# VHH binders against Uncharacterized protein DDB_G0275255, part 30

Target 1, 266 residues: Uncharacterized protein DDB_G0275255, of Dictyostelium discoideum (Social amoeba) (q8t2u0)
Amino acid sequence: SSILKANFYYKVDWENVQCFVPPCPKYTIQKLNTNEKSQKILDFIFPNGLNKTTLLGDESKTLIVLGTTQPSSKFPNNATDFLVTRVYKSLPLGNKQTSTDKYYMFGDNGTRCKTSPCPNIVAALLNVHSQEIINTISQPYEKNVGFLDSVWLSSKNIRSDDFGLIGQGTIKNGVISISNSFIYLPDPPIKCPELPLLKCVEGNSMTYSRDENRCLVSPRCTKFGVCTLSIPLCNKGYRLVSFPSTELNGCPKFFCDPEFVNKTHK
Key: E = the ipSAE of ESMFold2; O = the ipSAE of OpenDDE; V2 = 0.75 times the mean of E and O plus 0.25 times the DockQ between their complexes.

## First folded at step 25 (VHH; framework vhh_7aqx_2)

Design c3x (from c1x with M34F D62K; at its last look DockQ between E and O 0.51; V2 from the best seeds 0.00; counts 0 for: loop humanness VH .140 < .165, pae E 6.9 > 2)
Fold by ESMFold2, look of step 25:
Parts: sequence; structure tokens; C-alpha cells
Structure c3x (fold): chain B 266 residues (1-266), chain A 124 residues (1-124)
Amino acid sequence: as target 1 above (266 residues)
Amino acid sequence: QVQLQESGGGLVQAGGSLRLSCTTSGKTFSSYWFSWFRQAPGEEREFVGAISRSGGETYYAKSVKGRFTISRDNAKNTFYLQMNSLKTEDTAVYYCAAMLIYYGDWYESRYDYWGQGTQVTVSS
């Protein structure tokens, strides 16, 4: 009883194959960064606060789960369930993965440099105790997705909390070129604080900035600006959001946020 | 690059309580998972418990669950082990350890930095 049960990171797959005799497992998991054989899974047991129905079926092909297996609660002798500790979901419109891609988490190793490049990033290979020092994380999404909140995404690369992303990519010459980023769910992990309601003098309106958690912050009264009406369209998988921006003298600032993250403002 | 320093060990009677502290001299304290391990005379080092970067997840060995509590204060760069209802079997050198990346297990090889240890002795 002193042996600790291990949790590992797995890529989820799903196929809707007809099955006449229960149990009918439709999912498979494969341990990241290994050649281990895929394993059939009947059901996933998610932590509180996650909507199982929006994460399963064909949508499960975009998931990485951290956790471990256990006998099925419904068919304990004939099927396997997966007990989920964490779930991550890929951003739409990454690049096609390559055969050299691996799955990493990133950390700050504490190095600070006067000159670039600075080898201050640990790229840790998931499931395998192997780490590499790099200087740069290169994301594909600024080029691929219009109006993506790059401050938000950049903040997920290296975190001092538990909510950093998993990057799938290839390391070359101290740079990881990420093909796909998997975002910890839920996002934001902590609901945005409520804002005070300020009353502005006539001719002014309340404006904001947006922080790295997509929360509106720093409310200020700003004199009305003249705004050009130009409303962007978001790529598939992203939804348009806007707010009156202090930076733009009260004119709307637009972002295209992933549809699978929580809304943080109107 | 990260230095860990344990304190708070000592002699205590069975049934008593003791609080261990571990301080970090590094600038990225909030980026680490922290764990306590212990080693009794003639035994292998064993996992006691762990705490996530934010403190939102805690894990305990079965032998200490319900009696020991792990916590952290990121503002003070310190994490703690509160030990209650101590038994003579809890006598050991206690080590704090840090790992940057959670691999889903608590094997010693996962930990990047270790303290020097502090002795806890529980007398009957």
C-alpha cells in the first residue's frame, strides 16, 4: 500500500464503431512521447466543473488528458475507465504535426541574460524524465489566426501556476517550433473579478484594458474618440469579442477567442 | 540553481505535533511543485506528500494521510509540513524536494533539487 499510482499524459482518440454487445469502448488513449500500445477506454471521469458532453466524441481527438486507468464502474471485469486529473484542448489552426514533434511543458530556469539569445527556458518532455534548455518558443497562431490575443497565449507558455499549456513541436538550435498548443481547461481557471461601476462625466465613457487572463481591468473614464467601423470576422473555431479600449480612446478593441474557453466579458 | 533549507525538526513525544518548514533562495519558487520525503534508519527514502505550484492540489502517502498537512506561502518562498498525532514510526530525516514538471508520479528521480534534511525523533 506504500506504492503510489502514477498519472501520465495521454492523447485521446475516438471512433464511432458499431458494437452490439456492451461494453462498447469507443475511445483509445496513447501515452505521449512513447511507443506504448494504445488502450481502449469506456468512459472518462472528469473533475468537477468540466462539461463532459462538450469534450467527448469527435471533440475528444483534440484532447490530452492527465490521469490514470481504473476498472469500469459499470463493467469492472470487462472494461476500463480513465480517471482524469487534468484536461487540455488544442487551439484550432495550428500547423500539421511532423514526425519529429514531441509534447512538452515549459518552465523558467531562473537564468537572466544581458544579451540574446538567453537559454532561460526548460522544455520538459512529458512522461519521460528528459529536459532540454532552450531560448525561444515559437507559436504558429499569430500567423494563422487573425485577432488572436497574443498576450494571453504567450502568458500560457511559461507559468508560475498550474495552468500552463502543453506544446507539441520540434526543438532545433535552441528554438521550439510549436505545431499545436493544448490549453489547460477551464480557461480562465479562476473567474474574472467583478469590476466596479464608475460614473463618468458627460462626454466620457468607461474604458478598459484586458489582462493576460482575458479579464477586463483598469477601468477609466475616457473622452469619446471617433471610431472607424470595421468589424473583423473570426476563423472557424474562434468567436469575436470586443470591449471599449483605453488604448484606442474608447473605440472597440477586438479579439478572436477560442470557442472552447469561457467568456470573460460581453 | 535552487537551494532548499529545512528547519523545524527535533524531539517530540508520541501523540504530539511538529511543524517543518522549507525555504527556497531561488527567484522562481512559485514555478515548482514541492514534496516532503523521509528516510528512517536502515530504510529507503519514501514519499510523504506533495503540493502543486498554486497549492490547489495536495497528495499524501497513505501512512500519513489525515495526520499530516502540506501547505505553501508563495509570498514568503516557504512551504510547510504540519505533523499531528505523531507516532514512533514517523522518526526519520525529513527532506524537502522540488520538481519543475509534474510527471504523474513521485519517484525520487523526478526531483531536480533536494534539501539536506532535518531530523524528527518521536519518543514513546
Scores: ipSAE 0.061, ipTM 0.542, lowest interface PAE 6.9, mean pLDDT 86
Fold by OpenDDE, look of step 25:
Structure c3x (fold): chain B 266 residues (1-266), chain A 124 residues (1-124)
Amino acid sequence: as target 1 above (266 residues)
Amino acid sequence: QVQLQESGGGLVQAGGSLRLSCTTSGKTFSSYWFSWFRQAPGEEREFVGAISRSGGETYYAKSVKGRFTISRDNAKNTFYLQMNSLKTEDTAVYYCAAMLIYYGDWYESRYDYWGQGTQVTVSS
């Protein structure tokens, strides 16, 4: 068909089935914020830069994809492929997901207030042309995920670029309570800039700050301070990262980054 | 809510240029996609072009590609449609539109806010 099909946001699920006679679709997609029946998918066609094998792992219900279905190139009469435009990965929280929560993207509606609460956020439902004005996005990750970069996560809620997160949650009294956040991939969407190498005098070392994209920035020569010897442990699904921090007088600053995001530094 | 207002329309000779502006309400529009549409007499409204939230991505209809350019000025809360090498078939009411969510397509139903439109007439 020469008619271009509309794209929608879908949640991906995995079926653990043994294939005896092809085609054997191993995936299902469910259109977000709808009661439409799930569809079986044979294969996903991902955009460049994403690793299909890593994304379509054994963990079910961790992906949201934007795209459309098309007849399979291998089995055009018997199977359906999904053409992916965008991918989002669930940020691990360790809690059971509430299946009834709706999926939103967020925007700044331009409202500015002198006092709180300020209804300056638009929560838009995915796939349905509906939105609600809210004043606060309540994320559970800071409380439940140790050493998570809160600056990084908070910056994902509303962005000036087009790489905001998808929030699953419920809205009450102007507050959306997030149960699950899905991060746009790849993350960061733009590679971190290269930093200059500083020649520091003896007793000093190069230290950095970290920006909202988890990039190291503002290299400085800092005198060595006394550092603690403790190393934190990350929750499941997160990896420990560290860098010499300007703020900590050259001591390492630790973060737990999701495993599915790109490494931005050692 | 976001309000959109078009300006810059008018009469121009074929081969000429015109620049349309769409001004948005509020202090920022960084979280929105913006597009231009047009509707010629007796025709359906058609997509002209779009610009991403950051302004880093632009898309154009085949009919205007290479002639029209869309840009954004965040400081002015305004995005633009620069129309060069205008043709008589470019005569239409031009509308600016904004959407919060990107779907990878440019259907009218995707857009949350619309301007009132501005008339562009290209004479032979």
Scores: ipSAE 0.747, ipTM 0.876, lowest interface PAE 0.6, mean pLDDT 91
ESMFold2 (binder alone), look of step 25: mean pLDDT 85; pTM 0.869

Design c4x (from c1x with E108P; at its last look DockQ between E and O 0.78; V2 from the best seeds 0.00; counts 0 for: pae E 2.2 > 2)
Fold by OpenDDE, look of step 25:
Structure c4x (fold): chain B 266 residues (1-266), chain A 124 residues (1-124)
Amino acid sequence: as target 1 above (266 residues)
Amino acid sequence: QVQLQESGGGLVQAGGSLRLSCTTSGKTFSSYWMSWFRQAPGEEREFVGAISRSGGETYYADSVKGRFTISRDNAKNTFYLQMNSLKTEDTAVYYCAAMLIYYGDWYPSRYDYWGQGTQVTVSS
């Protein structure tokens, strides 16, 4: 049947229930930007490439899913499954989560200005046919998450591909203040390209840059210098990563990457 | 605001071919999913096909699979529908539409901008 299923964006919540008599739905979904009642879900059907066990962990309210509901394959009369088209994971920001902020995706509206502010961003309200023009996306992560790759995060706001983030926040005076960002998974959506192994002369080592997808790029032979011995600590929910950096003359550059994104280098 | 304009419609004999174009104003053509819809007299508007922002993904209605091909040129801000092996039942007004947010379905309500449409008539 060529019948198109109606998909919407939902926030996922976990119910801590002991199951005495099946079916026992473990999850609830709430349609974003609506006052619709939450719906109980028995199971999620994820697309290939995503680990269900990792995503549906113990942390509640950290997932947004795009998809539709269907009768459960196990309990078609008594339970509902969710067919997932896309998954987004919350970027950890400590305890500062406001539950009342709306959810948006962003696009470039083509406006170009010589001076600021420049209303060049469209904020689209998810699940609702409503858009607002804004000039700035204010992300809290740079201030609150040490060694976060700001280039990576900023690139997620407005993408030329279809893998932009979902921003939860409020819009005032042309600025959206983000309270929570949800990252499209898998990240990166495309696997990083393989790099050639350079044979560097004595005293030189292979160094890299990192692009907006957190991929190592532009391998070079760089003279190895003296490096600092300090190693940063990452916030909870982040893992420390490093690579020999061209920018740092062969010294390691450190980043704190979210634990739920794929490793792109050692 | 994005303006869409269809062109290339006309009269064609069954079995013939026609190529429709949709041009968009502005510099953000690549920000939108593009779709073709059609509406025959007395019928509801129906989905014909869609193409992703980069052009890497295409989707077609079953009724046009194998006959119609959708493409886009982001450098030219132009969206195309190549129609081959046309049938009388393909007669309709064809509309191009742009969608900023992807929902995994092709309901007309998902689209942000629509063209005025171009008439395609396939004679027996």
Scores: ipSAE 0.790, ipTM 0.892, lowest interface PAE 0.6, mean pLDDT 92
Fold by ESMFold2, look of step 25:
Structure c4x (fold): chain B 266 residues (1-266), chain A 124 residues (1-124)
Amino acid sequence: as target 1 above (266 residues)
Amino acid sequence: QVQLQESGGGLVQAGGSLRLSCTTSGKTFSSYWMSWFRQAPGEEREFVGAISRSGGETYYADSVKGRFTISRDNAKNTFYLQMNSLKTEDTAVYYCAAMLIYYGDWYPSRYDYWGQGTQVTVSS
């Protein structure tokens, strides 16, 4: 006879209040898409591979967790811990949320069309049994963030695995206007394959493409080209990365990746 | 709209084997986690097992672990339950179910679509 505990998706927040006598819970969780009251949390127990201090040090409401509560290991009668199954973090430079925003995950419903709009997307409310068919996911980040890896972000909207994003937004006329997207962590969920350390003949260097997981792939030796690209500056919260690109005849290709995702190449 | 149809149920002697199939008509099967549940008369539906969207992860209730195997073929929109070493306690109506959002648990309320069920009867 096991005791089953239900998991739900929660928004994490914290308040900077004075507390001199333990237990001193300084975090709160609120179940997404509900009007349930926020609950105080003393500690979060994260899966391996995530940096607890980095994730929890953010005062803004940037974190969504999937999991369940349990009595605190330190104060079992007086405090509550949260056992985290999954964590998601918002991309910087979304739009300000509106009062009509809800939290969704998306799926492909299999419909294929010759013309737009195509109602081929299931938008499913988290924590609530409600689904809606839509035709378009509108992201704010390609406008707001220079040098965003749009292939990577697009791949997170709808995935065949379970590592898709959570979108906060409002649906109107078959379109969700996303204010904030929350990225499953760690990203990428599986480490990139090791690159072969092959030598190129003199006068050539190894070039690459980058796949939807931000991994360098398809190594090629290419003859040195002439490059006249300026080095871009990334918006706050994003980190500049570059690699010698096959597409650019060996010249650097630049992306601004979120600072909170793992590096996948030098 | 997703419609699920089970097949392959019937009468089998204890110690025998059956294979159940669940086929979808309608939209993308590959977007869903798929699960088998069963329900004996007068009881609530109980979880039997689940498989991830890609088929890379499987989960089983303790009562069937080692005897039942779940698999899927996304190209055929088909989800399977291979039942071996059947016991009289396995007698139930078996349901396939689909859920879009993974919650890390298998409560029936998580599931968006259900089949109509297929009877499995195990005689001693």
Scores: ipSAE 0.494, ipTM 0.778, lowest interface PAE 2.2, mean pLDDT 87
ESMFold2 (binder alone), look of step 25: mean pLDDT 86; pTM 0.882

Design c5x (from c1x with T28E; at its last look DockQ between E and O 0.43; V2 from the best seeds 0.00; counts 0 for: pae E 2.1 > 2)
Fold by OpenDDE, look of step 25:
Structure c5x (fold): chain B 266 residues (1-266), chain A 124 residues (1-124)
Amino acid sequence: as target 1 above (266 residues)
Amino acid sequence: QVQLQESGGGLVQAGGSLRLSCTTSGKEFSSYWMSWFRQAPGEEREFVGAISRSGGETYYADSVKGRFTISRDNAKNTFYLQMNSLKTEDTAVYYCAAMLIYYGDWYESRYDYWGQGTQVTVSS
């Protein structure tokens, strides 16, 4: 009988409103995968660790939030706040988003196959009790975003933790074609471990690998080789990062990380 | 398939404590949200509490909030319900349930696997 209020997934939109008389809600939320009317929100209550100012910026329709509505603490009779449980940020792709694609979360159903295709992925339709078994998640980012960390992105598709992405897309013949991915924030969800400083012999320098959380790992002393002089440019919404790479004989490896994820190294 | 087995139920006096455990078979315990439900005689099964895959999120029914604590040990494939300050009203069969995908609510239909239940009786 004491049922907890349900949380739902919403897309957040910003309204450009001039406030003459409070309250003046600045945001609207739309429940994903439904035709419900949008709701006006005065304020968002975020969990610890997230910067409200950074998230509620000027870019519309880039956030998905999980949570529930409640009367505003400031204006309980006239305005509604949103209690946020989880936040997801759209990964910039640079193309026009199709507004008709549905939103999914993915899980491993435990199926193991000897041959492909293997129907081992559950695609769950958010806010709706519906799921479909698929065999492949097709992401467009590797082809369209230069120097994107594909290992990082791929690792977020299907997870055994709470930090999986939301995929917007369409399912056909066991394949979901993603049009937009939303990344769980903060990213990484766990801070990168500190690495020991290696004392390398002359002519060698400390190099690293990068893991699926974009953390530097496996420090090594590597002989410094000849490096290329070219520095890549990142797409809009991405920042260039680099580190001395073991794989590249001490030369810098470059990645374009989304601007909204936390820096994990210099 | 995931099999769930509850343990730790029994008779306890009001004000006492009891710890329930739910063990799961298989290697994918960490992929599931875990929840406790309970059903008293003549009543509908009700949600008690839940914990996220990583254990970072916990949810409790108002009736048990502050008295019950849910935890999990993914290394042991075990899910726990620590019940303190037990009341006669807590008497019920307690069920463990696993959910692969969190839809934002705690409806029974969301869960993929259920245990057989363990009886908890709180006497006056």
Scores: ipSAE 0.665, ipTM 0.840, lowest interface PAE 0.9, mean pLDDT 91
Fold by ESMFold2, look of step 25:
Structure c5x (fold): chain B 266 residues (1-266), chain A 124 residues (1-124)
Amino acid sequence: as target 1 above (266 residues)
Amino acid sequence: QVQLQESGGGLVQAGGSLRLSCTTSGKEFSSYWMSWFRQAPGEEREFVGAISRSGGETYYADSVKGRFTISRDNAKNTFYLQMNSLKTEDTAVYYCAAMLIYYGDWYESRYDYWGQGTQVTVSS
């Protein structure tokens, strides 16, 4: 008679503590937006398709997990495991969090305005049934990260599906000032569609646009352009990607994508 | 502010079919996971099934799997429960409910808005 336990959103933490006698839990979870005591976790059970070793190493302090606890499979009377339903990971180079920060998901409340500010955003407090109407989500990453794909990030703020980001921040005067955004993994949540294979005539090359899911789309043959040969560098935690761009007449367009998201093109 | 209204309940003989609808008065329907619950007299409310915001995922209680189908039409702000092969045990008041944040479970406390319910009675 296994009874399903309620799911909540938790922040993951860990400490490298020397332990000689099992069980040796090295992780803790803290329920978001509450003052509940942190709980020790021996192991996490991730959904298929997520790399446990990559997620739980030194980067585990960047995670939010949705799920529930269960008795450890190895030490059922003495330790606790966590059954993960969803994982979110923070973008590098956010702003410093403040003591007033809380964790939110966002929705569109259907209001439409000709003038700003427009109170059209629901900011829903995770784990606590409380919500607030706001008009603006202020992200720090365009200023902090060179060559960030701002269309991609903006598309994650408010979603009609279940793959939007979690924003950590403070609401004041109808504006949330986000310190850190946590991206649903895997990203993209659905693999990019296959592209048609085209052969271009001499003097032309295949070019593309990139959509809000970082997928290459709209393949076309375009005539070669004259390209600047400078190659940008990405901030730590981001990797340089490029593709032959239709808008740049076949010249490479560059983005700095988070290292923890899936590559969507070469 | 979301107001939910169920319709389509009634009396039906065992083995029959019935289709329930849930509509909203607001524009925010597509922001919510939608679920059906039911409550027989003297019993606690129980989960029947749920559908994601886009309609891409559906979930059902074991007691109704294979007999009930949930769907939604976001353009019409309407959420449906198709009930086939009805049994006398399906007699209950059926409620639609809306959940803004998906928690991976179906406890009543997750739901932000509830309809008033529609009676379904299945006679032998």
Scores: ipSAE 0.500, ipTM 0.775, lowest interface PAE 2.1, mean pLDDT 87
ESMFold2 (binder alone), look of step 25: mean pLDDT 87; pTM 0.889

Design c6x (from c1x with S52T; at its last look DockQ between E and O 0.60; V2 from the best seeds 0.57)
Fold by OpenDDE, look of step 25:
Structure c6x (fold): chain B 266 residues (1-266), chain A 124 residues (1-124)
Amino acid sequence: as target 1 above (266 residues)
Amino acid sequence: QVQLQESGGGLVQAGGSLRLSCTTSGKTFSSYWMSWFRQAPGEEREFVGAITRSGGETYYADSVKGRFTISRDNAKNTFYLQMNSLKTEDTAVYYCAAMLIYYGDWYESRYDYWGQGTQVTVSS
């Protein structure tokens, strides 16, 4: 057959095993949206640009991979490796996840409406040939994660590029309620452009806006104003970032970015 | 609804080149993965190649790898198949297909829209 080998989406789990006699697979993969038995994996082969050690850390059930299994290069008769095509990392929410929610990817079906609700979203069930039209993606992160960049997260739901998120959730009455979102890695998928250094007059400083990729954009010289001295705290799994904001008259704007995404600015 | 229209097919001698185009209606061309399929007489339809939404990645069947090149112009809502070093076995009806959601594979059932096809005939 001339067709390319099929890939599937799997959730990765870690096993704490002591290895006395190799091979000792320490990972388990579960095919999403199926009742198939989990499979033991010896090793993952990641594409370039991803840090294997960081991704396959101690946190179990936070990683979704797209790819295929193959005999291990080290133990071809006794162990299986996983060839990874794409990686998605769970966005920390801080609450207990429901294990029964299905996994979806989303697309824009092109429908445009004058009034709401507008059924313009395709929710596709991963690994299964099933789609449902919905009008709203309800994300829980804005309410539960302080100082999260909502523009960044919202932009991940439906993408015109190849790097949309995976949403775990339930669909009811045209709305999908997300319980967990998995972000495509690396993030951002494209490096932020370099910005020119502005020479601002005395009393002014260079300020920025941040785009949906968390890149600083639109550098400006802004008169420095009075700033508040409060610094927010981020939830577990998030890091505090800031930049001189045009919107805030040169004062720092704060965000809590997930620790697993790349830094885009200081 | 997206409509796909193939063009550029025809008769060509072995060793020759041909460029197929697929134009799509609507404003959401960039939301779709695009693929070329072909069906020879008496054969099953087979995957030729694919390109991601952004055009950042391409995939090819082994039978056409190194000879065929897929590209897209999202500004023109057009999808292309450049066929070089054509062989008689490349004779087929070539179909354009669009896929909104990538399921991890390129099976025919994954595609949402199909073109009517364009005939490519390679003579010896």
Scores: ipSAE 0.583, ipTM 0.800, lowest interface PAE 0.9, mean pLDDT 91
Fold by ESMFold2, look of step 25:
Structure c6x (fold): chain B 266 residues (1-266), chain A 124 residues (1-124)
Amino acid sequence: as target 1 above (266 residues)
Amino acid sequence: QVQLQESGGGLVQAGGSLRLSCTTSGKTFSSYWMSWFRQAPGEEREFVGAITRSGGETYYADSVKGRFTISRDNAKNTFYLQMNSLKTEDTAVYYCAAMLIYYGDWYESRYDYWGQGTQVTVSS
């Protein structure tokens, strides 16, 4: 009774096509890291808690899905649906992909070094049982995106909690140059812990830092500082968030978070 | 590279219990999904169960559900299979296996590293 259906990672594409005779699939999937031809998909069945309209309303090419195909519930003989196990969405403002780019997940191979570079990273090809050792993951987003939470993004490169990113890029000389990173959704995968309330003496206010999951942590009472009124602008696809920061003596610290991830404070 | 070592196998009477352990001599245990497989004489290797990297979720084959429990202790680099209410058909060599990438299925080809196996024999 061990009936297992094969799952693979696919890139989703979507086109504006006119179709007046059902079934009318407007999506395609292509198995990552393979030369298999794209396959038409009528509908995606997402896990609970994901907004299908928001995810599929972007131009095609922003999603990677893990899952498998099945006959369409509406047109079982003539169309195919996709049963989604996991979904990943690309961060806006990556670099243009190159013809040598492949799709990887990363792990820590346990090597520890006194100096850089350290060949301590396993880069594993999705869908293909192949991996290689690298020393560096190079992300484009800190240069491309103002006020990016670099700690958050760096923490997504290699994770033990099953929710690391998929990196699209080219490996050369032990370095992967990532063109696009695809973030597991929902993010954060686990709801942020509740914060304790502190009683602050007069002249102080409660302040925080933000951890690698974008959760507010380390509540402290901090003396009020003088704050500027300058509010930064985020690039398209990112939204401005802020919190009273211990580092800034209670003044707001700002990040530009992707619009497609969950808010974690305020 | 990761090396996996099973232990805790042996002879047990039907209805009894046995706990298997899988330890890694590597340093990256928490990076892997871990699974147990078993192979009875003359049979293909079959999936027994799996656990996520964090230990937050477990999965079981129907034949063992309710009788076997999988757990892991990432601080000790150890992965466990608690087998209760053992039956003679549970007699097999049990293997631990590790995979870096989750695919939502349990095909043998998903797994990057395998142990040598430990014999479990359930007598009447």
Scores: ipSAE 0.547, ipTM 0.801, lowest interface PAE 1.8, mean pLDDT 87
ESMFold2 (binder alone), look of step 25: mean pLDDT 86; pTM 0.885

